# Ledger of designs, part 4: VHH binders against q86w26r167to484

Target 1, 318 residues: q86w26r167to484
Amino acid sequence: SLVVLQGSAGTGKTTLARKMVLDWATGTLYPGRFDYVFYVSCKEVVLLLESKLEQLLFWCCGDNQAPVTEILRQPERLLFILDGFDELQRPFEEKLKKRGLSPKESLLHLLIRRHTLPTCSLLITTRPLALRNLEPLLKQARHVHILGFSEEERARYFSSYFTDEKQADRAFDIVQKNDILYKACQVPGICWVVCSWLQGQMERGKVVLETPRNSTDIFMAYVSTFLPPDDDGGCSELSRHRVLRSLCSLAAEGIQHQRFLFEEAELRKHNLDGPRLAAFLSSNDYQLGLAIKKFYSFRHISFQDFFHAMSYLVKEDQ
Short names: E, the ipSAE of ESMFold2; O, the ipSAE of OpenDDE; V2, 0.75 times the mean of E and O plus 0.25 times the DockQ between their complexes.

## First folded at step 1 (VHH)

Design b6 (framework vhh_vobarilizumab_d1)
Fold by ESMFold2-Fast, scan of step 1:
Structure b6 (fold): chain B 318 residues (1-318), chain A 123 residues (1-123)
Amino acid sequence: as target 1 above (318 residues)
Amino acid sequence: EVQLVESGGGLVQPGGSLRLSCAASGFTFSSYAMAWYRQAPGKGRELVAGIYSGGSTSYADSVKGRFTISRDNAKNTLYLQMNSLRPEDTAVYYCAKSITVPGWYSELELDYWGQGTLVTVSS
């Protein structure tokens, strides 16, 4: 089957797509339907314009020893999530034209046109602007439009998030009085971060005098609340900086390999203690064949994008 | 069965105005977000404006400040007031109903699109 999820910037398309991967892995979504779910960020796959299917699978698995032959044995049990088709549009077509190639010659276009792995399932996210270029590639697709949280859904989310009704009312009042913050809460992931941040502020007896003005400021406020700097400790401040660098490194590696689930060994590679970083990382047990294996993920998947973006500001040699 | 019937399209000169209507039936209209889409010849369908069940609105950058989406829950009708129309607004306009997922997000399933109403802006 082929499903197109469309929505404007900030409607939570990427958050929803990644949540679907996590829910599939836990057995909550499409139980028994798919053996593999591959998340492909179109923003990152500009680097894969000339790639073979095997290279794409190695990249998605983060392992060039991945059992490609076994994975491809039952293509009907595969789901590809192509996130952000709009990112491929102009630069992608321009590069193919300069090389004398049709857009239809690319691996992703062949998948969308159902020429490669015609029985696999596809989920494509895109902004409406790019739908014009996507539709000629589609033979039969179900379209789903994502508007994000409505004003009523945001109010309901705040009420359900806080166990204390007075805290819920106060938090929602703060958010409603800031148009930028209120609009940002249209994205479910941002809404969770905002609620968590405000709850942390309230539980620590702090007065919210300056509210965040954009998504980056919102995430920075959260980091400051749950991983505050220790400007008087020296070594404690280095420890905080070290943890931030490690989180950024983990997020970058995840984005690089299109992964949102991390084994404990991967956390150890980055010198991260999962339980100690519960404000940023959560764990779940996933049934893989006959084994139950523990995986970590960013507590909200918007954190992975945030920390990845922060990786450009937090460098090892500075 | 869900039914969406658009009306109000027609020929208008640049700078003119039109009001589109969408009559909805077969579902509890007030419980769902609704949207207007458009499709010009040779182009894909694009979201023009959305209105949530709670009444808040969202607009495409190209129409913001010129178009106003509204709803009348008592009449099960969705409206699009189009002002300062431009030749590039020429398209078939479609009404669409969302699928509300409790506690997470609002979605529009395009299988619930109406037949559309043609808007032509030319001199």
Scores: ipSAE 0.000, ipTM 0.176, lowest interface PAE 17.3, mean pLDDT 73

Design c1 (framework vhh_vobarilizumab_d1; at its last look DockQ between E and O 0.01; V2 from the best seeds 0.00; counts 0 for: pae E 18.6 > 2, placed apart)
Fold by ESMFold2-Fast, scan of step 1:
Structure c1 (fold): chain B 318 residues (1-318), chain A 122 residues (1-122)
Amino acid sequence: as target 1 above (318 residues)
Amino acid sequence: EVQLVESGGGLVQPGGSLRLSCAASGFTFSDYAMAWYRQAPGKGRELVAGITSGGSTSYADSVKGRFTISRDNAKNTLYLQMNSLRPEDTAVYYCARGLYYDESGEYSFDYWGQGTLVTVSS
């Protein structure tokens, strides 16, 4: 089957797509239906220049030793999530022309057209304007509109998030006075991050003189609230900078291997421990046969993208 | 594409003065709080001074009365005027863009410059 998720910029398409991968991995979404779910960011167009299915699978698995033969044994048990089809348009065409490759030979176009792995399932996210380029590739697709939170839904979310009516009113007032922040809250997950940040500020008795002006500022405000510079150096305590570097490393590894669930051993490998992590990572216990196994994930799926991007900005402490 | 470029560092005798500049591009400078941080050899980074988009300033106790942070929104430039310099002021000074939390004087950051070296010798 083929589903197209469409919505304007800021409606949470990428957040929803990533959450679907996470929900599948935890057994909440499509239980027993897929053996493999591949998340493909259309911003990563370099693989399309090669037009090789095996290379795409190696990239998705983060391992050149990935069992391609096993993966392809039952193509009907595969789901590909092609995130941001609109991102493919100009950069993709420009890169193909520079390398002398035909746009019709791109692997993603063959996959969408059902010429490659015709029985697999596809989920495609895109902005509505890019449908003109996508529709000619489709045979039969189910379309789903992502509208995001309406203004009334944002107001209700703030009211339900805060138990104290006065705190809810203050938080919503702060957000409404900032057009960028208010519009960002159309994305349900960003709305959660903003409410969590404001609640943390209020609980710590802090006052913000400046409000976030973009998504990066929103996430940085959250980080500063829950990972403050006054960290001490106890025996098992990590310094603020070490915790940030470790979170960035974990996020980068997760993005590279398209993983959103991490075992305790992986957190230990990145020196991630301590109560401050509860603001950034959540855990759930899963029963696998005779064992109860704990898996960790970023509390908001956009945190993984944020920390990955931040890894280029955070320097080693000298 | 956000860029922060520091300049004005150099070698100065104790008691001397130096003015650091940070040229900002790729964003609406007037909308953001700005800060100066420093890192001395073998030590962690410390906040030196901060200025909000509205012009309110804060300073580390070690530099109060000696350093003055200011901004020129028309030129997209942040300044740090350093007077009565001491050997312990020797550090690489970094310009940073971020948010200001007034009660603790702490800043969150999202972009940093490459830094400029200030050496105070005696």
Scores: ipSAE 0.000, ipTM 0.088, lowest interface PAE 23.7, mean pLDDT 71
Fold by ESMFold2, look of step 19:
Structure c1 (fold): chain B 318 residues (1-318), chain A 122 residues (1-122)
Amino acid sequence: as target 1 above (318 residues)
Amino acid sequence: EVQLVESGGGLVQPGGSLRLSCAASGFTFSDYAMAWYRQAPGKGRELVAGITSGGSTSYADSVKGRFTISRDNAKNTLYLQMNSLRPEDTAVYYCARGLYYDESGEYSFDYWGQGTLVTVSS
């Protein structure tokens, strides 16, 4: 079977996909149904050196000892989770178009079209914006929408997020008194941003007197809270503005080329210190052949979009 | 299904020439970048030459000026003209279909032929 999970950014598609793998591994989900469950991050698939099924299996297992012959004996007992189809890196396909090259068939496209392993089960997660590119590949698919947190689930999330019950009560009270903020917390990813912002304010001893009035204000509040402090000198505004410009420049370059992973050298080119910017950038080590290489990404795709949009404001402000 | 069939290999004296062919089927040949790889005994596969669907070519330094890659989209055939052959050119030569090709010469390939043996011996 083929299932497409759809939802706006931050509705928990990736969290659900990863939880499904773990619950399957512990025997609480689909007991006896699948011999193997493979998680494939679409934003990371460009890092595969060879586009063959065997190499994809090694990549997913993190082990060149994967029993490929055993795995492929019964394809109907395999589940592939293709997470983030909307995050498939565009330069992979767009570079080919720039040189007059037509799209080339990839292993993921062959899986989705049911040309390779046609009896396996597929779960594809995506934002709706990518459905135009995905639908022509689908033969028969069930579509499921992820809707976000109920009112009870929001309350439980706040109680779980904060270590202190009094902090949780204070944070939730602030959110409940702002209808826009409360409604935005229906989206788990935004709820995380709001909780992180409030925790940051409380840990810094700040009093929350003004609350965000829209989604842009929520991200601005996060940015203003977590943009790293400057040195003791009198250049704090220039240093802070310089870091902000660098983040905007990185995001703009990424959007222009539809890139979501950035090499360590690219951060250095933009004068960005990854460890200092953990509130905005995350890093992972990836195996590329015999080498290990570090890549960075924005903690959430919405941050990349936000900083790209902001890049026009920073440029004009100069 | 995608098939790539190499031919034209053989035994040749140093300084001689050979022309390799790769017959492609099962896909729209003109839409894809193509390449030749070689594998000498005891070594890994080495890129020899690549050509985009638009005809732009790239060569390994070791063969530049001696080898010429070309394609005939009407016949769905990839070619490698090998001139001034040397004993170090002895290898099995593989035709490959490109998934991705950039101007720096980096390739990602999803299908390979069975190979044709080229032996350069005195």
Scores: ipSAE 0.000, ipTM 0.114, lowest interface PAE 18.6, mean pLDDT 74
Fold by OpenDDE, look of step 19:
Structure c1 (fold): chain B 318 residues (1-318), chain A 122 residues (1-122)
Amino acid sequence: as target 1 above (318 residues)
Amino acid sequence: EVQLVESGGGLVQPGGSLRLSCAASGFTFSDYAMAWYRQAPGKGRELVAGITSGGSTSYADSVKGRFTISRDNAKNTLYLQMNSLRPEDTAVYYCARGLYYDESGEYSFDYWGQGTLVTVSS
């Protein structure tokens, strides 16, 4: 079977995909149906050493001794979860300006087109706008829309996010009194941004006087709250603007080159300190052969989109 | 072990009402979407109603305004209130567990109950 999960950025597609893997592993999902479930983060595919199915399986298993030959004998008992197809990256090497699909892209395309392992099951997550790129690869696919939080789920999320009940109630009251915020919180990723923003304000002893009027305002409020000053003792505002500009530049470069993972060296080129930007960037260590390498990414693709959009505004002010 | 046990089915006259229950066990009920399906004699299984973990509901057009799906997470129980029943509603009704619900339901739902028979006849 082939299923496409589509939803806006932050609707919980990745969370659902990961939950599926966990539930399968614990025997609560699809008992006896699949011998193996392979979770593939599409943004990480570029890090594969070889553009081979076997290598992909080793990568997913985290073990180079996985019995790949045996696994491939029963493809009908395999489930591949391709998470974030829209985040599939182009090779880091500038030299591969080769016209066409990278070998790694080709590997996934062949899998999706059912040229490779035609009897396996596939679950693919993507954003609606990116679906246009996926559709030509699909023959018979079921499409499922991920809608986000119900009203009850929004309330539950606030209660779970805030450890202090009074803070949770206060934050939720603020959101309920603002139609824009309340509606925005239907999207789990945005709900997290809103909760984080409110928590940050409360911790700083600030009263929320002005509430965001649109999604851009929500992100701006978050950025304003968590953007660090530069340690170089200069004007705090100038340093903040510099960091903002640098984040915008990083985001824009990434979008332009279809990159979502960044090396430490790339951050340095943009004068960014990764560890200090935990509010905006996440980091992971990856095993690349015998080496371990750290990569950074925006905490959510919506941040990269936001900073990319902001890059146009920052340029106009120069 | 995951178990779903339906109850509440029976014979009812047209225009009557029934309430179906599904007792869930063997998993964290509150974390899963649930749904009701039905299968009439000689027909395929069809989605009747779905409910997310957060309580968002969806209905087939044929039952909108007449049926109500609800859940009690404290009791690990799914309900289907059926009002204004019609002969066309005669079917075996099944409870299903899933991570999400859609109209086709085959991939999203992994466990099914044994079903309960609802017969609407004069």
Scores: ipSAE 0.000, ipTM 0.233, lowest interface PAE 12.3, mean pLDDT 87
ESMFold2 (binder alone), look of step 19: mean pLDDT 82; pTM 0.812

Design c10 (framework vhh_vobarilizumab_d1)
Fold by ESMFold2-Fast, scan of step 1:
Structure c10 (fold): chain B 318 residues (1-318), chain A 122 residues (1-122)
Amino acid sequence: as target 1 above (318 residues)
Amino acid sequence: EVQLVESGGGLVQPGGSLRLSCAASGFTFSSYEMAWYRQAPGKGRELVAGITSGGSTSYADSVKGRFTISRDNAKNTLYLQMNSLRPEDTAVYYCAAYVEYDEGDSWYLDYWGQGTLVTVSS
């Protein structure tokens, strides 16, 4: 079977996919149905040394001694979770062509088209915009929409985020009185951004007189929490502007080339220090053969979209 | 129900020491990367120190050699030992928990405490 989970950026599709793997491993999800469940991060498949099924299985198992022949004996008992189809990188397609695979098909495309392991089960997560690229690969797929937080779940999130019950009540009251913010908090990632911003305002003793009115304002509030303007026009203000422009440049390069993983050298090219920008960038170490290499990505895919959009406003401002 | 509760903040003289604690509940503490952030009045939040699930540590240049981050997975507690405190260390200190994955939507799994005030003054 083949199921497509679709939802906007930040709706928790990756969190849901990860939880499904954990629930299966503990016996609470799909009991007795699958012998193996493989989690595949689409933005990370570009890192495969060889774009072959065997290498993908070694990657998913974290073990080059994984029993590939045994695993593949009953393909109908396998589930592949392909997380973030919208984050597939163009260079992956070129690497597959170079390594002797079909010129019009990547390994993941072969799985989706049911040409490789036709009886396995697939779960695919994606943003809606990528459906135009995914739909031609599908036959008889079931579609499920991830809508984000219900009103009950938003209330629970605020209560969980704030340790102080009075702060939680105050923050939720502010959000409830603003229909735009309340609706935006349907997206879990935005809910976190809004809570982080409100906590910062309350801790500074600031009265929240004016609230963000759209996604851009919400992200600007978050940026101001970690990169605030100085009280005067000192050198720190110039440094802030340069960091913001550098983040916009990195995001634009990534969008233009459909890249979501960046090497440390690429960050340096944009005058960015990855560890000092942990609020915006995360890093992971990957074993590529005998070498360990560090890659960075935006913490939330919406940050890459946000900074890319901001790159146009910076051009207009100049 | 995820909770991070900081404690140990207070008023100290320059050159003094403080130990901050962060008690975690409602999640598998040992699986998460933990960090301490701080925010001084009128300034942005900055990363002070981080520790991975495996115990690897990182520090901001301004605190390196003076502060030590540690964790006790059996007690679900994160610590920050602060020595040789300076007036510029005055800030609200926040405990944070991060998933150690590059998951795209991982912000949903990030958690923050309420903060504890540290004032370094005579």
Scores: ipSAE 0.000, ipTM 0.167, lowest interface PAE 15.9, mean pLDDT 74

Design c2 (framework vhh_8cml_1; at its last look DockQ between E and O 0.15; V2 from the best seeds 0.00; counts 0 for: pae E 13.8 > 2, unsure alone 63.1 < 65, placed apart)
Fold by OpenDDE, look of step 19:
Structure c2 (fold): chain B 318 residues (1-318), chain A 124 residues (1-124)
Amino acid sequence: as target 1 above (318 residues)
Amino acid sequence: EVQLVESGGGLVQPGGSLRLSCAASGRTFSDYAMGWFRQAPGQEREFVALISWSGGSTDYSDSAKGRFTISRDNAKNTVYLQMNSLKPEDTGVYFCAADSYWDEDSGYYEYDYWGQGTQVTVSS
């Protein structure tokens, strides 16, 4: 079977995909149907040492000694979850090739097209805008739309996010009184941003006087709350602006080159301190052969989109 | 194994139209995405158009966009390329291809099956 999970950024596709893996592992989901469920983060595929199915399986298993030959004997009992098809990265190739897939892209394409394992099951998550790239690969697929939080789920999320009940109630009241915020919180990722922003304000003893009027305002409020000063000891405001510009530059470069993972060296190039930017960037360690290498990504693709958009404003000021 | 045979090529004046056909042998035509490529003399083979298994999705090179239309008839095991507003630059051998993959040796996006090609010449 082939299923495509479609939803806007932040609707919870990744969360659902991960939950599926967990539920399968615990025997709650698809009992007896799949011997193996392989979760593939598409943005990480570029890190594969070899553009081979076997290597992908080793990667998923976290073990180079995984019994790949045995696994491949029963493809019908395999489920591949390809999470974030829209985040499939292009390798830095020195030579601009006119049109073509990288070997790593091709590996996934062949899998999706049922060329490599015709009888395996596939679940693919993607954003709507990326469907145009996926559709040519699909013979027949079931499409499922992820809509985000119901009103009840929004309330529940606030209650779960804030450990203090009074804070939860206060935060939720603020959101309910603002139609823009309330609507925005339909998107789980945005809901998290809003909750985090409100929590940050409360912790700082700040009263929320101005409420965001749009999604950009929401992100700006978040950024204003959590943006750290630069280590160089300069004026706090100038330092904050510097960091903002650097984040915008990083985001823009990433989008331009279709990159979503960044090496530490890249952050340094932009004069960014990864650990200090935990509000905006996440980090993971990847085993590349015998080496472990740390990579950074924006906590959510929506942050990268936001900073990319902001890069146009920052350039105008230069 | 799928055999592909192109037809419909010929000589046409600039601004003219041609319709290419590619007939596929075998029972598994609907299992393959189909593509058109072209190769001008002394040039490398280049992508022209792609169509999904069902025909629901298509993609075109920049040069082909707005002028060329790829379509398929699965009942006839045939893929088509309607070429309008032809230019001298469109001259070349046009190839039909089925099911693409990356060829590490060539460094190009390759298809599993290729036709022999049909000559298209656009000249006044």
Scores: ipSAE 0.013, ipTM 0.329, lowest interface PAE 8.6, mean pLDDT 86
Fold by ESMFold2, look of step 19:
Structure c2 (fold): chain B 318 residues (1-318), chain A 124 residues (1-124)
Amino acid sequence: as target 1 above (318 residues)
Amino acid sequence: EVQLVESGGGLVQPGGSLRLSCAASGRTFSDYAMGWFRQAPGQEREFVALISWSGGSTDYSDSAKGRFTISRDNAKNTVYLQMNSLKPEDTGVYFCAADSYWDEDSGYYEYDYWGQGTQVTVSS
């Protein structure tokens, strides 16, 4: 069977996917239905060393000695969770045309088209904007929509986000007084941005007099709060503008080339210091063959989209 | 298993035209990116043209650009290669192929399914 979980960025698709793996492993979800459940992060699959089915299984198990023959004896008892189809990285368009699909991308496409392991079960998470690229690959799929936080869940999120209950009450009161902001917090990813912004304002001793009126204003409030000053001589406005331009440039190149993971060298090409920009970029170390390599990504795909959109304003100024 | 059957080859004079067809059976044609390849006697098989699943993207070898046009009809499960301004160097067996992946060891296209080929001869 094939199921597509769809929802806007930040609606908790990845959290749900990971919880499903945990609940299966503990016996509370699909008891006795699957011998194996494999979680595949589409953003990270580009790091797979080889494009063979066996290597994908080794990758998912975290063990290059997984019993592949035993696993594949009953493919109908396998579940693959392909998380974040909209974040699947591909080679540059010119190379894809001339060299075909990458081996890693080809393997996932063969699974989705049911060429490889056609009796296995698939669960694919994606944003709706990527359905145009996914739908031609599908045969028969069931679709499920994830909507986000209820009003009670928003209140609980604020209560748990802030260490101090008094801070949580102040932050939630500010949000509830702005209907646009309150509705935007239905999306957990936006709720996180708003909470982070308000926490940043409170840490800096600032009072919030005007609240954001749209999603662009929400991201701008966050950026204004966390964009670091240059510690050289106290000229913070030029430093902030340079860092903003660099983030926009990185995001634009990433979107243009369908890249979501960046090497440290790519950050340096854009004059970005990854560790200093933790509010916007997260990092992970990955084992690639015998080497360990650090990759960066925007903390959420919505940031990459936001900075890409802003890049048109920066280009206008040039 | 899918089978690919080429047709439309033949003998043509330099400057002439031919239209090759490739009919697919088995799985649906819309599942495949499709390519045309050719092989002259004593030479390696070489890429000629590629068309995506939907027909929205095409690509050509340098020798084919401007003279050949690849197209597809998903309702008839058929891909076509219109060859114009043919030259003796275009002589060879033309193969239809489906699906692709990159082979890091060789750097050329590798397709899952191949037809038997159709002969194209351009004689002076």
Scores: ipSAE 0.000, ipTM 0.192, lowest interface PAE 13.8, mean pLDDT 75
Fold by ESMFold2-Fast, scan of step 1:
Structure c2 (fold): chain B 318 residues (1-318), chain A 124 residues (1-124)
Amino acid sequence: as target 1 above (318 residues)
Amino acid sequence: EVQLVESGGGLVQPGGSLRLSCAASGRTFSDYAMGWFRQAPGQEREFVALISWSGGSTDYSDSAKGRFTISRDNAKNTVYLQMNSLKPEDTGVYFCAADSYWDEDSGYYEYDYWGQGTQVTVSS
């Protein structure tokens, strides 16, 4: 069988997918139905050294001694969770004139089209915008929509995010009084951005008198908090305008080339210091063969979309 | 659009060799990754081998590794599958396929192109 989980960026699709793996491992979910459940991060699959099914299985198991022959003996007892199909690197028409599809991406397409392991079960998570690219690959699929946080889940998130109960209550009260902001916090990723912004305001001793009216206002408030203008007692070497332009350039290049992971050299090319931009960029170490290599990504995928949109305004400002 | 025609199938003894060819017609052959798939009677279609547009990258199923070699000649619009050390379980209809691509901005896409298949039988 094949199930597609749809939801806007940050709606907890990855959290749900990972919870399904854990619940299966503890015997709570699908008891006796699957021998193996593999979690595949679509944005990370490009890091595989070889485009072989065997290498994908070694990657998923974290062990190059994994018994591939035994695992593949009954493909109908396998479940693959393909997390973030919309983040899968896709070639544009111009790229195809110079190079074909990456073999690593082709392997996932073969799984989805049921050309490889056609009797295995697949769970695919994606943003709705990528359905047009995904649907032609599907033979028969069940679609499930992720609605995001309930009112109770939003309240719990705020109380969990803030260690201080008074800060949590104040932040949640601000959000509740703004219908647009409250609804926006149904998206866990936006909830995180809102909580981070409010915590930053409280840390700086600011009184929140005007609240954001839409997602753009929310991201602008976050940027203003963590990337203040030059006259805001900012110490150290980076000006707001310069860093903003560099983040927009990085985001635009990433979207243009269908990339979501960046090497340190790429950040340096854009005059960005990854560790100093922890509010916007996160890093992870990946083992590629015998080497460990650091990659950066935007902390939230919506940041890449936001900065890409901002790149048009910044270009006009020149 | 691309049209695919397979050839080179036949009857062979266990341990023998066969070379399959897939002739493609169409101006965009060199833009596509090409693959070989097979289907045995009563079984699902399964992946065998894949080659990138340039021939610089190849991939194989576990059963094909070390025995089969995929290659292409873009000047002749042809992809090949050299099959060595053939086993009875390699018996099936072998299909050539051209991989599709997507243009995210326009929502444009091309579906997979398939040949009609060529029969490979490995028996004593």
Scores: ipSAE 0.000, ipTM 0.105, lowest interface PAE 19.5, mean pLDDT 71
ESMFold2 (binder alone), look of step 19: mean pLDDT 77; pTM 0.770

